# VH-VL binders against Large ribosomal subunit protein bL21 (rplU): the designs that were tried, part 29

Target 1, 133 residues: Large ribosomal subunit protein bL21 (rplU), of Prochlorococcus marinus (a2c733)
Amino acid sequence: MAEKPAAKPKAAAAKAEAKDQSDSYAIVEASGQQFWLQPNRYYDLDRLQAAVDDTVTLENVLLIKDGKNDTTVGQPYVKGASVELKVMDHRRGPKIIVYKMRPKKKTRRKNGHRQELTRVMVQSISIDGKALS
Key: E = the ipSAE of ESMFold2; O = the ipSAE of OpenDDE; V2 = 0.75 times the mean of E and O plus 0.25 times the DockQ between their complexes.

## First folded at step 19 (VH-VL; framework fv_dargistotug)

Design g5f (from g3d with heavy chain S99T; at its last look DockQ between E and O 0.27; V2 from the best seeds 0.00; counts 0 for: pae O 4.1 > 2)
Fold by ESMFold2, look of step 19:
Structure g5f (fold): chain C 133 residues (1-133), chain A 120 residues (1-120), chain B 106 residues (1-106)
Amino acid sequence: as target 1 above (133 residues)
Amino acid sequence: QVQLVQSGSELKKPGASVKVSCKASGYTFTSYWMNWVRQAPGQGLEWMGWINTHSGSPDYAQGFTGRFVFSLDTSVSTAYLQISSLKAEDTAVYYCARTEWELLGYFDYWGQGTLVTVSS
Amino acid sequence: DIQLTQSPSFLSASVGDRVTITCRASQGISSYLAWYQQKPGKAPKLLIYDASTLQSGVPSRFSGSGSGTEFTLTISSLQPEDFATYYCQQANSFPTFGGGTKVEIK
């Protein structure tokens, strides 16, 4: 009776460690969440009001890592920093089963819920108009 | 019973165009993105890009931005690959392959392939 | 783009052998790796996705392991129908394929 959440959308909503040849990444704030964004990788964000193929710029950048040599930490945001995204698609996520246990009834109630999601591809991470990747 | 059925082989002269079709059946066409994969004779697989079957928006791999155009006709559940200004180096088998949103980038079903031969 | 390097590019083996093929990524790809089998004149067939998950209908003698940059495909006891070319492919970003490993009769 239960529908399991899909695995892929969780990767876009969770923090990711930078562990590849390209050390460049940005930590951005969107909808009260932090996202670790690497160039040329897709992520699932909360639904954006943008059309497919639109470019969306995120400017609430908390931190930029420019290779292993430089880390710039915002206070709270890194001035002049931005992340350019391309909208790939909009979808609802899989149903999430919310358990609600009532004492003494010993009954588990399941409710379906789906997040509104936008899949984006990170095009570039830049500071003052100069792209890091 | 998912099927991807591609158009037949093509023999072309340099400078011509070709349009390869990939007709899908057994599933909701717009729920799965379509990919194109090239394999030159005796060589490995090259991902050429994909097209969002919901929006019609394509993305092309590096090296396939130019003479290669992906398109759709959703009324007949068909994806197309058009190659213009054909060169001898375009001689290859061209596959379509689908991928789903939740497992994006994995190709669970493939067409049978279309051989395009460009002879000068 | 993320480069995948397969090793070996070619191997000769007998029925019943254990075969191991490796795939090395130029950067970390977490577990976003697939393995495909291709026989001459046929389309590739998905064997394994997400590094170690067996596709439905694939024999259990196939297994995959690894994460990050290093991955392996293992065939525990090679069968006559397993003589083919095997490709790894990453799905961490825009897909790319490894160069392939051809497994032939010794």
Scores: ipSAE 0.443, ipTM 0.757, lowest interface PAE 2.7, mean pLDDT 85
Fold by OpenDDE, look of step 19:
Structure g5f (fold): chain C 133 residues (1-133), chain A 120 residues (1-120), chain B 106 residues (1-106)
Amino acid sequence: as target 1 above (133 residues)
Amino acid sequence: QVQLVQSGSELKKPGASVKVSCKASGYTFTSYWMNWVRQAPGQGLEWMGWINTHSGSPDYAQGFTGRFVFSLDTSVSTAYLQISSLKAEDTAVYYCARTEWELLGYFDYWGQGTLVTVSS
Amino acid sequence: DIQLTQSPSFLSASVGDRVTITCRASQGISSYLAWYQQKPGKAPKLLIYDASTLQSGVPSRFSGSGSGTEFTLTISSLQPEDFATYYCQQANSFPTFGGGTKVEIK
């Protein structure tokens, strides 16, 4: 069965001049973990069900800091807040060796685990559709 | 061994266009980013952007939008940098460089560079 | 964009000297920093990535350290072939380079 070539996503999204949003950040919840995210930075998240170059929107935003403006804290989430992520690639994390020992049974098991990760770039942080400056 | 081989030096007049090629060989992975880095004479390195070899999607650095176009011909494992409406300030050595996933954001293999001279 | 400031811009040293180059980031970049060596008329060569990981084939006299905003490249004993320009580069965002440090013979 010939794997259908993934459709050329047409969205030449005009890369908005990534304004140096260096002072803005959001704390988001993803996969049961909290992440401190800034625009135009890379992050490794647990494996996302998205293709490379897809845009993923996170809505579970716990906190937003907009530059010099006041911090907005959600209860539990900031209403209307979202973070746009670009999927860069998928990877396996470092190999973690798990030792299980049963002392009374003299059984030792060594298992390797590699976490599936997704590298993303934060494209924008927004509230009510307005990107933070 | 991974190799990147670029096209030869170019001499162009202002307003002309140039297309630099970068042919890749010896790759073991199908998905990487081909980066373009500019170096003006006697100046430092400047990242211009990259293109994903799998999706063909480019990202351009600030200041390298409009006149700069990244493209691929996967059939010959070649990446291209096209510069239109050349200016004197475009005079530089242009490098292609690979970014692999394991070294995401780093450049482990480089082309030999292509000198583009823009002179009246 | 994240700006990287290298210091010094120029360094004169002798063979056998210990050389230290610093790179400061305008923002925290964790350990996502690389060092490159560039010789005249040649492409840059990756020396170190992730702040302290030595690239394969690079001599052990090269070492990197630092995290966050402050990073250093150290050459423990400068060799004749080490006279070159060195660049730091961050990989926590879209790549940016430092201004470079030229290491010259004294």
Scores: ipSAE 0.028, ipTM 0.711, lowest interface PAE 4.1, mean pLDDT 87
ESMFold2 (binder alone), look of step 19: mean pLDDT 94; pTM 0.956

## First folded at step 20 (VH-VL)

Design g6a (from g5d with light chain F94W; framework fv_dargistotug; at its last read DockQ between E and O 0.38; V2 from the best seeds 0.00; counts 0 for: pae E 2.8 > 2)
Fold by ESMFold2, fold request of step 23:
Structure g6a (fold): chain C 133 residues (1-133), chain A 120 residues (1-120), chain B 106 residues (1-106)
Amino acid sequence: as target 1 above (133 residues)
Amino acid sequence: QVQLVQSGSELKKPGASVKVSCKASGYTFTSYWMQWVRQAPGQGLEWMGWINTHSGSPDYAQGFTGRFVFSLDTSVSTAYLQISSLKAEDTAVYYCARSEWELLGYFDYWGQGTLVTVSS
Amino acid sequence: DIQLTQSPSFLSASVGDRVTITCRASQGISSYLAWYQQKPGKAPKLLIYDASTLQSGVPSRFSGSGSGTEFTLTISSLQPEDFATYYCQQANSWPTFGGGTKVEIK
């Protein structure tokens, strides 16, 4: 036991991979972006107009994978599909520094920007009111 | 310097209740999540849940949705764990730990632990 | 619920040895894994998060690797202060801990 060989690091697959990343998930469209949502995980979205502990339902579901490898693809949306979110928090995101050059002078100017974010917990992914296993 | 200082050990009888405190210092209390972790004697670590220190809203792990209650007093930067109707199986060290908002679910600073002993 | 299995449960080693500890998840957790060190009578201390990122103030002899379902913690040259119990913990979903690996002096 004095020296144990290191286990090989497992390479994370970049693109081929939905089965390896979760048992169930949905791809939703929100705020012009796509999100891969797994049950029981939190995500930071653009600010939602909802209070902490409110439930928010997303219905623009592009794709659902059941943990049993059943994949349903929307045209563009999966009919009857929804994702329930619980709002966990609201806050401003990390500060982003924007550098600007002033006209007629070459000086840098810092402008801070922070996105308004809402943290949500994925509570369920459902089709026609029935949660995925 | 970040510190989480917990209340002292407790010796209780079955059926009693206990309230463990966790006082934070050295950082903005409401900008970090607070976690609670249990460790029974000679056993490993068990996550009990977390509380949003800004809103006061808790989430509890599966086995901790009943007799266990998380609360806060933000005016004194303190989180609390209350356990009611104590059972012998509740004998454990209870830790508070914090998470950065960006790293929720990772526990960067821990309290020293509070031993709760429940015996007849 | 995501189960973590640590191997070995106990490990005996000498100062200066290279030590590795394995953590296996019951399902894919990407890189959302942390390692903690706990000495007897003390609180756990975060060593590594996000599978391989060393926490500030942790000696560089500690390293982590892995993704998906299999992860390792490595101590490149064991020091006297490293005799402790080590836990993995996933943050992919509701947190869960591994059963621990006790590293003892040989």
Scores: ipSAE 0.573, ipTM 0.820, lowest interface PAE 2.1, mean pLDDT 85
Fold by OpenDDE, look of step 22:
Structure g6a (fold): chain C 133 residues (1-133), chain A 120 residues (1-120), chain B 106 residues (1-106)
Amino acid sequence: as target 1 above (133 residues)
Amino acid sequence: QVQLVQSGSELKKPGASVKVSCKASGYTFTSYWMQWVRQAPGQGLEWMGWINTHSGSPDYAQGFTGRFVFSLDTSVSTAYLQISSLKAEDTAVYYCARSEWELLGYFDYWGQGTLVTVSS
Amino acid sequence: DIQLTQSPSFLSASVGDRVTITCRASQGISSYLAWYQQKPGKAPKLLIYDASTLQSGVPSRFSGSGSGTEFTLTISSLQPEDFATYYCQQANSWPTFGGGTKVEIK
């Protein structure tokens, strides 16, 4: 009964350390949703009550990551943290078809919904008035 | 069919002004952003900025403030680029390009380009 | 601003060759990258958006891949009409273009 030689353990593929050049970011609460925001990036938020080209400041910052520095987690918000947004545009999102089935009434309603969105540019993320790099 | 038709080539002296037009057709003009891109002779593409065709609000890239003005005439579905105090370094082909909301930041349709030559 | 570095700047190839162009971003841009083709004296043409989505009417020999900071455009079999300059462009921030890659006939 010839002993089958033990298969050499496959060398663990070196996880290429993705150099997580961890760009600064914040997690904010807006319109009951959480958004991951980075400086100089575009985002679509629910319709903001602001004009195009206005600056809107979000203060409900849940978390801040400053590049290679430690992550600051709020309870529930990071004190002194803010995100400045420039309002770029107000548009209606893609048409979403909402099917409402009422099983007991055999009624199918097909409603089209278009969410009103505000496109913003994140101008800055700051803590205590100091912008993150 | 979506089309962007730009004004013809311009020859200007230093210090003069030029106004390039971009007429849109085949779509709702105010539903899309209009972008401007510069290309110097033998060089790459350079984003100059955009104008919100709904609000009329322009944003200019760094280096394209002051002398460069984006404007609209929505009644004729036309975007304009005005360059004042022209310099020799402004010699380039200028493109208008459309961006839709869902694909914002991508340029799906382009004008044919307008050559602006600035020479003494 | 987000910088895009294309490589190579120039590429000589023959008809039927597999061509690969790379675009590197200075920062993570997720999948918000487009590829354009420009022929001499013509406006750029959108080929690919969202890193890998082919624009309507673009031949299937074109493909895009990548995410984050590293992206590639591949032409599986180069055709005579594919000799052009190719540009990458990011759409996650203020738009920026790569320096271009000129594909020339060998």
Scores: ipSAE 0.728, ipTM 0.883, lowest interface PAE 0.8, mean pLDDT 90
ESMFold2, look of step 20: ipSAE 0.558; ipTM 0.806
ESMFold2 (binder alone), look of step 20: mean pLDDT 92; pTM 0.939
OpenDDE, look of step 20: ipSAE 0.623; ipTM 0.847
ESMFold2, look of step 22: ipSAE 0.569; ipTM 0.810
ESMFold2 (binder alone), look of step 22: mean pLDDT 93; pTM 0.948
ESMFold2, fold request of step 23: ipSAE 0.444, 0.402; ipTM 0.753, 0.746
ESMFold2 (binder alone), fold request of step 23: mean pLDDT 93, 93, 92; pTM 0.947, 0.946, 0.942
OpenDDE, fold request of step 23: ipSAE 0.291, 0.037, 0.169; ipTM 0.786, 0.726, 0.757
ESMFold2, last read: ipSAE 0.421, 0.456, 0.388; ipTM 0.751, 0.760, 0.735
ESMFold2 (binder alone), last read: mean pLDDT 93, 93, 93; pTM 0.947, 0.946, 0.947
OpenDDE, last read: ipSAE 0.194, 0.020, 0.029; ipTM 0.769, 0.668, 0.716

Design g6b (from g5d with heavy chain S57N; framework fv_dargistotug; at its last look DockQ between E and O 0.32; V2 from the best seeds 0.00; counts 0 for: pae E 4.5 > 2)
Fold by OpenDDE, look of step 20:
Structure g6b (fold): chain C 133 residues (1-133), chain A 120 residues (1-120), chain B 106 residues (1-106)
Amino acid sequence: as target 1 above (133 residues)
Amino acid sequence: QVQLVQSGSELKKPGASVKVSCKASGYTFTSYWMQWVRQAPGQGLEWMGWINTHSGNPDYAQGFTGRFVFSLDTSVSTAYLQISSLKAEDTAVYYCARSEWELLGYFDYWGQGTLVTVSS
Amino acid sequence: DIQLTQSPSFLSASVGDRVTITCRASQGISSYLAWYQQKPGKAPKLLIYDASTLQSGVPSRFSGSGSGTEFTLTISSLQPEDFATYYCQQANSFPTFGGGTKVEIK
């Protein structure tokens, strides 16, 4: 009765915990949507009523994370929190084809939609006038 | 066909100025950002900044403020890079590159490059 | 600024080899990474954008993967025309390039 050799334990691949150096970020409400914003990054938001190169301040900040510090959650907004945005450009987004079918009327409409977008650069996230690093 | 055609090589003395042109064709010039990228001899690519072809507003990378000026002539679909007070360290190939809005700043078409040599 | 570190800086390979180039970002950049090929005396050429989307007209032997801070360019079978310098570039902020990887013939 030949002893079946013991299966070598599969070396648990040490998931290198990528030290998520938790970059500072804010969750903001803009145009009825929530956005995850980080400093020195650009984002496409719905069309803002501002000129190119204007600075826009968002005050509807739902959450702030300051690096390794505790997360501040607003009720509904974080008091004293703001995000400064530089308007970079106003353009139309990609063309989305919207199919509307009315089953009872055998009518098919194919419409193209292009959302008006504003590209912004996050200049700073601040709480009580102090910019997050 | 999309093309970016840059001006020819330049030889300048220190303290002089140079103006590099980038003529675009085969697409709507004002629908795409124009980027500028520097490459020193034997070195990597360095982003210098961009110009919004719709608004005409430039944005410069750190280290490319003051002596570097981006401009446009939309009537001839041309972007310009002007460098003033040239230094030996400005010796490089300068590229213009197109960036599509939907591609979030990626550079899909490039000029052939312009060599600027600054020598005494 | 977001820094990109490429590895290796130099790679010697033969025709038919599988080549892998890594790009590491100093911060999370989601999938906003491009790969470029540059041949001597030529402008860079876009190969891949959004980490894994192949640019039109680029051969299928090129592929990109990764997200967050770690990205990879793979050439499944190196061709003679693939000997060049490759650069990664992030597009989540103002553009920055990696230091490049020169792929040379062995």
Scores: ipSAE 0.614, ipTM 0.847, lowest interface PAE 1.2, mean pLDDT 90
Fold by ESMFold2, look of step 20:
Structure g6b (fold): chain C 133 residues (1-133), chain A 120 residues (1-120), chain B 106 residues (1-106)
Amino acid sequence: as target 1 above (133 residues)
Amino acid sequence: QVQLVQSGSELKKPGASVKVSCKASGYTFTSYWMQWVRQAPGQGLEWMGWINTHSGNPDYAQGFTGRFVFSLDTSVSTAYLQISSLKAEDTAVYYCARSEWELLGYFDYWGQGTLVTVSS
Amino acid sequence: DIQLTQSPSFLSASVGDRVTITCRASQGISSYLAWYQQKPGKAPKLLIYDASTLQSGVPSRFSGSGSGTEFTLTISSLQPEDFATYYCQQANSFPTFGGGTKVEIK
């Protein structure tokens, strides 16, 4: 378990967390992706248009597990559900070089690309205005 | 060579204030967050909070949201911990430590510690 | 807040012994756990991060394992310089430390 994956952006961490059935979580949709968010954990998301220390509310909640037992599944979204995030920082991820070449035409494009990332802390997961543990 | 050098020991009376400094060298100061950790004599470690050295914005642990203030002077690569209205229970060694952005919450380098003694 | 419980609180061992220290989290923390060594009068030293990744400059006799709620630090062959107090610390959220395990000479 190296801290530096060779081919992948460093900001892609936390995508496939093993789940402990004793914890609350929400599955949300952001930027066409699904994220499994737990209270009091930080995550690196695609860049959000918010300042550091701002609170961002996600309402596209696909599923909520409340404590040890209850799961609420959305159709597609859970009514009245939300996740509050606090923005901790913004950064560009590792640079990724993309090369393109046309046969018989000497056209090369070297584009440096860094994924724009926002680190957030999950402040609360709520349904109908009531925060879960 | 990464170093965090803290200010010297302090002896204070209850009600006074103290400002502990932590001077960083051997790395780009604003690329790493600064942590503060307390250890009372003979006791375990207690995280007090951290400060984003790029933005200057701090976060404090729940027990440290009142009399404790983190600050920076990036022109001299120095972090500060100020404690006001000192109480006897504030007697402890105070450490600064740094965290890499990608490894936030892991403390890879530590200052030598600053003993603050509060006695009547 | 995530509480970390270390066991044992104390152990005595001889040079050459295999030592195992356990850290239990009050809720799942994935692999976001570190181990520190602290000698009297000195700052803590990072040994292990991300549950099992050895910090640079740390001897290979130290190893960490675990995920979720149960974690272990193992010293495969205890050396004289390893008599110290060891702390676990979670980095899943705002950091918290375990209560420590003192390793003493038998």
Scores: ipSAE 0.281, ipTM 0.723, lowest interface PAE 4.5, mean pLDDT 83
ESMFold2 (binder alone), look of step 20: mean pLDDT 93; pTM 0.953

Design g6c (from g5d with heavy chain D59E; framework fv_dargistotug; at its last look DockQ between E and O 0.16; V2 from the best seeds 0.00; counts 0 for: pae E 4.2 > 2, placed apart)
Fold by OpenDDE, look of step 20:
Structure g6c (fold): chain C 133 residues (1-133), chain A 120 residues (1-120), chain B 106 residues (1-106)
Amino acid sequence: as target 1 above (133 residues)
Amino acid sequence: QVQLVQSGSELKKPGASVKVSCKASGYTFTSYWMQWVRQAPGQGLEWMGWINTHSGSPEYAQGFTGRFVFSLDTSVSTAYLQISSLKAEDTAVYYCARSEWELLGYFDYWGQGTLVTVSS
Amino acid sequence: DIQLTQSPSFLSASVGDRVTITCRASQGISSYLAWYQQKPGKAPKLLIYDASTLQSGVPSRFSGSGSGTEFTLTISSLQPEDFATYYCQQANSFPTFGGGTKVEIK
């Protein structure tokens, strides 16, 4: 009666819990659009009325997440919240071809549109003058 | 064809200054950012910063402030890197690299590199 | 600054081998990752951008995948001209490079 060798326990693959170090972020309203912004990241916004290297402060902050802390949701904006942006450049976005057809007039117009954009770097997100990490 | 042509190798003493040039051709110079990347001998790539070729505004990486100066001559489609008060640790190959606006800071074309050697 | 960690730092392979290089970001960078090839005494060459988009003129044996914090470069069948150092680079913030992976002949 040959003793069946004991099955070696399958080493439980330690699921490396990806420490979801939830990076701080803010949702802001700018130029009628909502943007998800994180510190030290750059974004393209609609054309801002600021010069290159200027600092622009956005106060229309809809939501703030401070790392592992609770999310603060504004009504409609988070009071005392602001996002500081550095203007990096102004550019034109990709060319979008807009077709306008007027069915009754058999007129087809093909227009090219290039949106004016401002590239910004998020310098800081703050609540009541305290910058989020 | 897009080309970035850098100035030749430099041998400098500690405390001296060097100015590396990067001449662009085959594209609209002011429509792309110019990046600078350092590579010490046998080491990896290190981003030094960029210059906005439209505005002339430079941005420097941490550790590359003060002694490092980016500049442009748009009339000849040339970017410059000046390093002052050279140190032995500045011995490296310096690259210029183009970044397209739509490519969000990727470097699609590179100069051939400029070796700067700082020795006593 | 966003740190990128490449693994392995060194890889020995033969012609025809499948090679995989990993790049890990210290923070989520979405798909804003590029891969570069550098040969000795030459400037880096862009291979892949946006994690998976192949640069024009790059052979189809190169592919990139991943998002967030984990990315991979794959060479499906290593060619003699592919022995080089490879770097990942993030473009979600100020650019940073990985430490590089040197692919050597076995």
Scores: ipSAE 0.699, ipTM 0.870, lowest interface PAE 0.8, mean pLDDT 91
Fold by ESMFold2, look of step 20:
Structure g6c (fold): chain C 133 residues (1-133), chain A 120 residues (1-120), chain B 106 residues (1-106)
Amino acid sequence: as target 1 above (133 residues)
Amino acid sequence: QVQLVQSGSELKKPGASVKVSCKASGYTFTSYWMQWVRQAPGQGLEWMGWINTHSGSPEYAQGFTGRFVFSLDTSVSTAYLQISSLKAEDTAVYYCARSEWELLGYFDYWGQGTLVTVSS
Amino acid sequence: DIQLTQSPSFLSASVGDRVTITCRASQGISSYLAWYQQKPGKAPKLLIYDASTLQSGVPSRFSGSGSGTEFTLTISSLQPEDFATYYCQQANSFPTFGGGTKVEIK
């Protein structure tokens, strides 16, 4: 798969939070994968074609939790919902090892592979143009 | 050998400006983001923000979105912090520090600090 | 902002003592916590990241533990060179630092 689904950033930082902001999240669908996104946090996605500082809007929102309200579930998508992302950077991810076994000798070989990634910051989660709080 | 070498101490009057430099060596400058942290006398550490060293795009912590400007000169692997309209409460040691992509938000190497003193 | 509260703010201990410093977050931060040591007149030095991973070159007498909202830094046998102020810092969102714990050696 081309995207890094649902992964929490290992050591990444996002904007300092207001308490109510930390309670909100959305589950979105992109490229057949689901992502659990919180406001003011960054995530590494498969390479996007947008430039650094561009805004990217995701509209295939499966579920929204408003920090002070009940969960809104889509059928399949929450109507009028969107998640706004800001592109922070583009980089190749860490090198990963792909092992290959030789049947008779049980030897293995390392294969280097680096995925193209875009780091994005979740700017807002909205329904009908209203950002959640 | 990774090094971050900052410019020397500054003594300024209220209302003046100052530009602190942070020269990096021993690594690929544009592969690591630069952080700015201040420490007022007798106080703890306060994160001021960071700058994407590849794009030059800064992010500022709340409270640092006005008189503080981060910039770069990638041709000499140097980051800058400019503070305008200096106030007495800006008296502090200012640190630069770097973060690796996978460890963004952790500060693995620090400059020696630059003391900026603002007094009338 | 995620507030970090360190306890104690100050302690005095003897060489050889086991020292424990606590950092409590105002909300869950998973394991995204670092510890720094700052000696007088010096820049901070990263000791531990991801709550429990020692930075390269840090003595094994330092260890970190915790997740969620409560974290500890432990020095298993305090040495004279461990006189310093220790800060926790979260990286779950935009960085914030704890207020520091000053360790003096008796």
Scores: ipSAE 0.292, ipTM 0.713, lowest interface PAE 4.2, mean pLDDT 83
ESMFold2 (binder alone), look of step 20: mean pLDDT 93; pTM 0.950

